# Designs tried in a protein design chat: VHH binders against p49116. Part 166

Target 1, 238 residues: p49116
Amino acid sequence: EGPLLSDTHVTFKLTMPSPMPEYLNVHYICESASRLLFLSMHWARSIPAFQALGQDCNTSLVRACWNELFTLGLAQCAQVMSLSTILAAIVNHLQNSIQEDKLSGDRIKQVMEHIWKLQEFCNSMAKLDIDGYEYAYLKAIVLFSPDHPGLTSTSQIEKFQEKAQMELQDYVQKTYSEDTYRLARILVRLPALRLMSSNITEELFFTGLIGNVSIDSIIPYILKMETAEYNGQITGAS
Key: E = the ipSAE of ESMFold2; O = the ipSAE of OpenDDE; V2 = 0.75 times the mean of E and O plus 0.25 times the DockQ between their complexes.

## First folded at step 9 (VHH)

Design tc12 (framework vhh_7n9e_1; at its last look DockQ between E and O 0.96; V2 from the best seeds 0.85)
Fold by ESMFold2-Fast, scan of step 9:
Structure tc12 (fold): chain B 238 residues (1-238), chain A 120 residues (1-120)
Amino acid sequence: as target 1 above (238 residues)
Amino acid sequence: DVQLVESGGGLVQAGGSLRLSCAASGFTFSNYGMYWGRQAPGKGREWVSGISWSGGYTNYASSVKGRFTISRDNAKNTLYLQMNNLKPEDTALYYCARPGYGKDDESDYWGQGTQVTVSS
């Protein structure tokens, strides 16, 4: 039985590609994003409750929520990644594309709205001063979502989600015992994650490395990787 | 291997001040919010104040608000409690804590405490 997560799951260390280029380029952005994605998937597969659901359910859950996990990871690692600098470089590239008439105005509008939503989300998390424990449990709440279409064993998934919610509640109430509203302020941030397009996330952060291959199609292969292969991906080691 | 060691307690007259320190080890201090609690003789534990990981958010029990200030130094793995305008009612064993994985405070990681005695 025990707690859903442990101190090892609260630890979330992103190793950035080195050296950082003087000017950001697509390769550096994609490499950084890929490391975060692999770290996030490795984090999920290390949870005993997640392992207990079995490979088919694991694959379905991660396929449904990878964009939400990735976005939480961006917010959590925003300082390490210099995310604001990365987003500014992307915006500058898009503005140059508008001037050169390379993309439709409607597409650019969709992408700019996505960047705005991402910045707003990251800013809200920073203002709430979300810590590593709180991030770990928010990721667990997102991971154990029973409401995605096509899932089996939804009762067990819901049980794990409720356990995550209860353990987050215990932590917040113990730490900030006179603040009855902090938990609600934190949890109300989560619905915004589902409004962000996974297709636009792929275009912004993974174009150039995966080409025409979708994140959805590679998830089963990533989840089957041996520990050594995961470690190689998150550090960039051969 | 979570360890918390409090210091800075002592005997002080009403209206006086004390600064408590808590040295943390065995975990990544900056990943967690922390809190201070106290226990008067023959009474249960009372939560005093909590602080977020960066120190950007703090919270205080009504009985100490305006008199106590919680702070932290993540580079030194140290939590502080500045206590001003102390009252006899503040007499207690003060301890720092990292919240544990459970509802009851038995699951929390507590230091051994530092005694604060306020004379009239």
Scores: ipSAE 0.871, ipTM 0.950, lowest interface PAE 0.5, mean pLDDT 89
Fold by OpenDDE, look of step 10:
Structure tc12 (fold): chain B 238 residues (1-238), chain A 120 residues (1-120)
Amino acid sequence: as target 1 above (238 residues)
Amino acid sequence: DVQLVESGGGLVQAGGSLRLSCAASGFTFSNYGMYWGRQAPGKGREWVSGISWSGGYTNYASSVKGRFTISRDNAKNTLYLQMNNLKPEDTALYYCARPGYGKDDESDYWGQGTQVTVSS
């Protein structure tokens, strides 16, 4: 059996909407987030092991882990996205909502804490200096998680996850042979992803989606898109 | 196709210095950590030093720590190894490597190497 991933899966290039406006409005944020989401799902679709699980299982997996994949994508693309600026803009928009008394104090706290968690996670990943190879395999580990409820083919999913973990371990070991703890330092970041609310992420980044369609509901549609449509979406081609 | 071309080797006296270069092509250089290895006559391949994608993190074999410095220039797709206070035991063919997808280094990409010879 060949490796789980290849160089094609290590490449993860996000194209931002152009031009960047002086003021980051909700539309720009949503468009940027949507491109990242589409890129992440297209990435998943390109993995042979993912394809082997079948459409139903694939849909269930992505529904379960889209927030984690998206967050890893944010971390990986933080510089290209100017994530700090985007988060600041989101906070500003939130302030407007606060002034309009649309949110409870508790909700405001939850949302602000979520933003903080996102920022801290991305900063922690940057500090670890994670490369494209490692990100690819971290995403694979997250994608092939067998512990989500309602999944079929859990044994096969687990095998793919183990394979991802082993290949990442091999990469880290041969690249950084005298650092026996690097893998652990990397993997220990994954639990933080499970602490983040998918609902809050959706509210912060995808509020501008036409018709208030949930990410959960559009995932099957995205996964069925033709490759040309994916390419058009991630490059901003209308 | 992935290509790595090492240069900068030569003959040097003990205590001397060399700077090796590795020109990378055929892949997105900044997506990968890189490492240097060496192979002495009659010996197997030995890991020497590794560097993260941005160069912000480096790692060294105990035998070269404090003497060698790994660095990279992503804009030039080039990996470097500064070798100071060279010793006869450092004599080897030095190669630059991009990790592949196998357990062993057999799946990795490396160049032809550059010979470093340290005389006593």
Scores: ipSAE 0.914, ipTM 0.966, lowest interface PAE 0.5, mean pLDDT 93
Fold by ESMFold2, look of step 10:
Structure tc12 (fold): chain B 238 residues (1-238), chain A 120 residues (1-120)
Amino acid sequence: as target 1 above (238 residues)
Amino acid sequence: DVQLVESGGGLVQAGGSLRLSCAASGFTFSNYGMYWGRQAPGKGREWVSGISWSGGYTNYASSVKGRFTISRDNAKNTLYLQMNNLKPEDTALYYCARPGYGKDDESDYWGQGTQVTVSS
């Protein structure tokens, strides 16, 4: 059978809300993040191997890895999103919350450490000059993780992950034939994704529009969403 | 459909220079790394140089290090190879390539090539 992904999966085009406000606010940040989340979920849904696993397995996989996919998306789209500006605005908001005594010092420290880890991850990916092909396969490796508790079809999921790893290896070896270390340098970035807290990601990026509802609870609805409805959400037609 | 069109080849005396160009179309050029290969008569293809999507990382075969420079202009969808201090052993048909989704280089996207001939 053919390759795990195609050129359609390598394209990953995020469009931002327009216009960008002079002072970033929670609504702009949340809308921008929501667009990335929807793009990431529909990217996963578009993969034939993912479709072959069935609806319940699809939901379980995405629930287990949505934060890792989202974080890879942040790194891939950091320039388009002006992510450094968004993170600076969040830090400023957190500093105001300290002055108003709205959040514990321990929680603030935890959130600031998460922001630092996110920034370091994005910087490391930029330094490696990771391209769209490499990002697509890194996302596939993360998506097809067979070690999540409660999964069915784990042997098939493992085969898809191995295929993603091999196809990434093929790409790197063909493009950079005398750099035997590039694949290893890329893959060593993946453990940092395990350190990202979905709870803190929700707090940083999603408290404005989603409120107190967890991303985990809305994933089944996003995955079932009709393509026309998705395009309406992303383009802001509503 | 992916198209790659090389130009800039020709006949050059040893020690001379040439600059090859590769015009890319039919795909989002900036999503991919690119590379140059070459094929001398009666020999297999040889990888020459690769470049990352932004040009921030480059990689060269040992036979051309210090003499060849790969570059790209994403606004023009164009890949370049500057070849200096050419030797007769550099005589080959030069191809630009975008990696494909298979294991071997036959699955990659290649141009028709541009001939470089280096006389002694």
Scores: ipSAE 0.725, ipTM 0.904, lowest interface PAE 1.2, mean pLDDT 87
ESMFold2 (binder alone), look of step 10: mean pLDDT 86; pTM 0.858

Design tc13 (framework vhh_7n9e_1)
Fold by ESMFold2-Fast, scan of step 9:
Structure tc13 (fold): chain B 238 residues (1-238), chain A 120 residues (1-120)
Amino acid sequence: as target 1 above (238 residues)
Amino acid sequence: DVQLVESGGGLVQAGGSLRLSCAASGFTFSNYGMYWGRQAPGKGREWVSGISWSGGYTNYASSVKGRFTISRDNAKNTLYLQMNNLKPEDTALYYCARPGYGKEDESDYWGQGTQVTVSS
């Protein structure tokens, strides 16, 4: 059996909506996030090992991990998205909502803690100078997680996760042969992804979704799209 | 297809300097960490130095630490190795490399190399 991923899977290019508005708004943020989400799901669907698990398993895996994949994508695409500017605009909106007494203090606290965790995660990945190959394999480790409730084919999923871990290790050891600790520094970042609420991610980035649909409900439909439909969502040219 | 072309080698006296270049094509250069390796006559391949995609993280073999500097220019798809205070022991064919998929040596993408000869 060949390697889990190829150069095609290392390529991860987000096309931002253009032109950027003078003032950030919910619709621009939602369109940007939606493009990243579609790019992430298209990426997952293109992996032969993922395809081999079958449609039902594919849907279950992506429904379980989309927030982790999305967050890794945010970190990877932080510069092209101007993520810090987006998060600053969200924080400013939340501060105005506190002053107007529109949201509960507990909810605002949860959302602010989520933004802080997200910023800390993105900063840690930037400090480690994570590359496209490393991101592709971190996404594969997250995607092929055998421990989500309700999964079938868990032994095959675990096999693919272990393969992803081994191939990442080989890459890191070949590239930085005198650094025996880099892999550990990278992998220790992953558990934080599961502490981040998918509901809060949805609220922050997807409030502009037409029809108020949940990400969970649309995943099966996204995974069934043809490549041209994905490309339309990724580039906004549909 | 992945192509790597090294240049800048030559004959230099001990204590001298050389700057090696590696022109990369056939892949998105900025997506990958890169490394330099070398092979002296009759010896195995030795990893020399690695660099992360932006150049923000570098790593060096103990034998070259403090004398060699690895750098990259992503706009030019070019990897560099600045070699200072060269020693006869540095005589080798120098290869730039992109790590390949899997553990085996054959999985890596290497150029043909550029010869560095250091006289005493």
Scores: ipSAE 0.865, ipTM 0.946, lowest interface PAE 0.5, mean pLDDT 89

Design tc14 (framework vhh_7n9e_1; at its last fold request DockQ between E and O 0.87; V2 from the best seeds 0.86)
Fold by OpenDDE, fold request of step 11:
Structure tc14 (fold): chain B 238 residues (1-238), chain A 120 residues (1-120)
Amino acid sequence: as target 1 above (238 residues)
Amino acid sequence: DVQLVESGGGLVQAGGSLRLSCAASGFTFSNYGMYWGRQAPGKGREWVSGISWSGGYTNYASSVKGRFTISRDNAKNTLYLQMNNLKPEDTALYYCARPGYGKSPESDYWGQGTQVTVSS
């Protein structure tokens, strides 16, 4: 049996909307986030093991872990996205809402804490200097998580997750042979992803573009989207 | 196709220095950690040093720690190994490697290597 991933899966290139505006408006943020989301979903779709699970199972998996995949994508693409600038812009937009007395104190705190957690997670990943290979397998580990409720084929999902973990371990061991704890240092970051609310992420990054449509509801459509359509959207929406 | 071309080896006296280079092509260099290995005459392949994609993290074998420095230039798709205070026991064919897929180092990509000979 071949490896779970290949070089094609290690490549994760996000194309940002062009040009970057002087002021990052809600539309730019949402478009950027949407591109990342689409890229993440298409990435998952390109994995043979993922394809082997079937459409229903695939949809369920992505629904369960899209926030985690998206967050890993944010971390991976933080420089290309100018994530710090995006987050600052989001905060500024929130400040406007605060001034307009549209948010409760508790909600403000919750949202700000979420932004903080996102930033801290991305910073922690940057500090570990995670590469494209490692990110690919981390995303695979997150994607093939059997512990989400309502999943079918959990045994097969677990096998894929184990395979991902083992192959990541092999990579780390070969590259950093005298650092036996690197894998552990990387993996202990994953629980932080479960602390992040998908609802808040959706509100922060997708409210301006999707409107009343939930990420959950559009996931099946994204997964069925043709690559040509995706590429066309990227080039046309810029 | 993944290609790695090592250079910079040669004959040097004990206590001397060499700088090895590895030119990478055929893949996105910045997506991968890289490592140097070496093979001495009559011995198996030995891991020497590893470096993360940005160069922000490095790791060394105990035998070369403090003497060797691994670095990379992603803009040039080049991996480097600065070898200082060389010893006769450092004599080996040095190769740079990009990890492949699998547990075995034989699944990795490497070039023809560059010979380093340290005379006493």
Scores: ipSAE 0.935, ipTM 0.977, lowest interface PAE 0.4, mean pLDDT 93
Fold by ESMFold2-Fast, scan of step 9:
Structure tc14 (fold): chain B 238 residues (1-238), chain A 120 residues (1-120)
Amino acid sequence: as target 1 above (238 residues)
Amino acid sequence: DVQLVESGGGLVQAGGSLRLSCAASGFTFSNYGMYWGRQAPGKGREWVSGISWSGGYTNYASSVKGRFTISRDNAKNTLYLQMNNLKPEDTALYYCARPGYGKSPESDYWGQGTQVTVSS
């Protein structure tokens, strides 16, 4: 069998809504985040190994890991998104909310801690100078996680994860042959993704997108969308 | 398809310098780490130096560390190797590479190479 991924899976091009508003607002942030989410799910769906697992397994995997994929996408696309500017705008909004007594201090603290963790994650990835190939394989390792509760076909999922780990190792060893510890430095970043709350991610980036329905509830519908519909969501075309 | 074209090799005296270039095409250059390798007559391929996508991280074989500098210009799709204080044992065919998919070196994308000869 051939490699798990190809050059088409290494390309990951986020098209931002334009023009960028003079002052960042919830609509622009939500639109930008939605484009990244749809791009991430379309990326996953394009992997032959992922398709081979079948629709039910695909849905379960993405429901379990969408927040991890989204966070990796935020780190990968941080420059294109001007993520630091977006996070600063969110912080300003939160500080205004505490002054207007709209949110509890405990909730604000939880959200601020999440933003700090997100910034630390993105900074660590930037310091490691993670490339498109490495991001593609980190996303594959996260996607093919056999240890989520309720999964079927766990042996096949584990084989795909091991294949992703092995191909990432091959790449890192070939590129940085004298650095025996680079792979370990990269992989040790992944556990932090599971500590990040999907509920807080939804609150920060997807306010208004899904109404009363959570993201994991709409995942089956997104995964069934035809390529033209995915492209419409990614580019904002109607 | 992926294409890599090296240039800048030549004959140089021990202690001299050369700057190698590698023109890349057929893929999004900035998505990948790249490396330089070399092959002396009758010997296998030896990895020389690697560089991350932005140039922010570099790695060198112990035999060349402190003498060689790898760099890249993503706007020009070009990889460079600045070689200083060259030694006769640096004589080899130098080639640039993009890592391919899988363990085998045959999965990598190699240029044809540029010959570097260092006289004593």
Scores: ipSAE 0.874, ipTM 0.953, lowest interface PAE 0.5, mean pLDDT 89
Fold by ESMFold2, look of step 10:
Structure tc14 (fold): chain B 238 residues (1-238), chain A 120 residues (1-120)
Amino acid sequence: as target 1 above (238 residues)
Amino acid sequence: DVQLVESGGGLVQAGGSLRLSCAASGFTFSNYGMYWGRQAPGKGREWVSGISWSGGYTNYASSVKGRFTISRDNAKNTLYLQMNNLKPEDTALYYCARPGYGKSPESDYWGQGTQVTVSS
């Protein structure tokens, strides 16, 4: 019963569509977000502990936490994605939608609040200087959350989450031996992820992909994809 | 394979300075925090200083705080330790390290070390 993760799970390389268009558009944003989503799903699927839980449990876990994994991915890849530029383009698009009467004022307020919470989360993670090892274990902690409704095998899921927490603690203690508070500072950022709305994430990042279905509905198909198919979705090539 | 190669050690008089380097290869350097340890003759290994992936967070043992500065250059895959106001008790074999996946520091990746000897 070795470590929950390995160096292969710490690797999380996002490749952006090229070239960046002169003006950001919904297709570029959706392609960028789709690559991150598929990279995140591929990451989760590759974990032996996740594989051991079985297909029904796998689907239930990912349906419950995909938005948290995606949001951690946004924070981790914020620089390579130029996330601040993408969010600015989305805000400009929302302002145009007000002028064209395409969305209600209540919905615009909800979406702007979500953008502010996302920006705050990404800034807080940058201030902590979270690295790839730490991100991998934070993702594991949110993936193996036993308190989501409708899960089976919650005792085993809880044990995997505790193992992720302990292995993150080991890393932090070995790297930063004189800072007993770093683990706590990192972990207290996680509750903010549960405040992120999956339907608003879909609206912000997946408008061109989703059409008339939700990401929740396609999770079982994404998890069953062949490796070559994943690589095509992650890079937009094949 | 993960490889760490320290350099820059030597003999120095008390109050002097040295700068250690650690060349890293075989892994994505910017994905990990790094740290320095040291081992004095007849003693166990002692953690000295740690640094986050970008260098934005640093942490020091109380015995070296204010005298040693850890830094890194991710473009060159190199970790550094600037040691000022050296004391005879700083005499040790200095190792750079990348954390591994076990509880014990013995599970981490270590270089072969560079000797620092401080005379008075």
Scores: ipSAE 0.795, ipTM 0.928, lowest interface PAE 0.9, mean pLDDT 88
ESMFold2 (binder alone), look of step 10: mean pLDDT 87; pTM 0.872
OpenDDE, look of step 10: ipSAE 0.919; ipTM 0.970
ESMFold2, fold request of step 11: ipSAE 0.790, 0.740, 0.790; ipTM 0.929, 0.912, 0.926
ESMFold2 (binder alone), fold request of step 11: mean pLDDT 87, 88, 86; pTM 0.874, 0.877, 0.868
OpenDDE, fold request of step 11: ipSAE 0.933, 0.933; ipTM 0.976, 0.976

Design tc15 (framework vhh_7n9e_1)
Fold by ESMFold2-Fast, scan of step 9:
Structure tc15 (fold): chain B 238 residues (1-238), chain A 120 residues (1-120)
Amino acid sequence: as target 1 above (238 residues)
Amino acid sequence: DVQLVESGGGLVQAGGSLRLSCAASGFTFSNYGMYWGRQAPGKGREWVSGISWSGGYTNYASSVKGRFTISRDNAKNTLYLQMNNLKPEDTALYYCARPGYGKSDETDYWGQGTQVTVSS
């Protein structure tokens, strides 16, 4: 049995929609977020261990953790996305909604609190100077979480999570051999991901979706996409 | 194919300085932390210093802390080691390395090395 991940899984390249509008709008934000979501799902599908769990189990895992994977992706791709600019545009839109009495003050407070938590998470990851290898393994630890309600094959999932933790440990210990605490500093960031609402993530980044469709309901379809169909989505080609 | 090519070694007197360079190719340099190791004659490989992807975090072996500075230039795919106040005990073949997959350092990618000799 070889390593859980390879250089292919460390590579995580988001291609942004072009041209960028002069003023950010819901469609541009939604398309950017959708590209990141599709990239994240394709990343998960490419892991041999993930495929080995079988379709029912691997779909259940992604449905349970997509918001955690998406948030890690936002942190990793913050610069290429100009995430701070996107969040500022969302905040401006929310402030306009308050002035027009279109949303309750309580809802606005919940959404603003979520944005602050997201910014704090991204800043924490930037402060730790997390690299592509570390991000790949943090995503793997999140993906192979055996403790979500309703999962089967939890023993196998736990083994893959432990393998991810051990390989991350090996990398950190070899890279920073005199720092015995870096791994712990990285891992204690992960619990915050579970405290962030997937419903609010949907509202902030996926408002442009047609109909009353939740992200977890479309995940099975994304995971079953042919490679050519997926490539069409991320490159904008037919 | 991961390729790492070191340069900048040479003969220097105790108290002197050298700057080592490592040219990386065959992978996305900015995705990985990197490190420098060394091997003195008749001894095993010793880790010297590590650096995070942006250069924002560095780590040093106790034997070189305060004397050596690791840095990188991601635009040039190059890793550096600035060595000051060199001692005869620093005499070694210096390697740059990208960590590999697995517990053993034998899974890591390293260059051929550049020789540093410090005379007394």
Scores: ipSAE 0.867, ipTM 0.950, lowest interface PAE 0.5, mean pLDDT 89

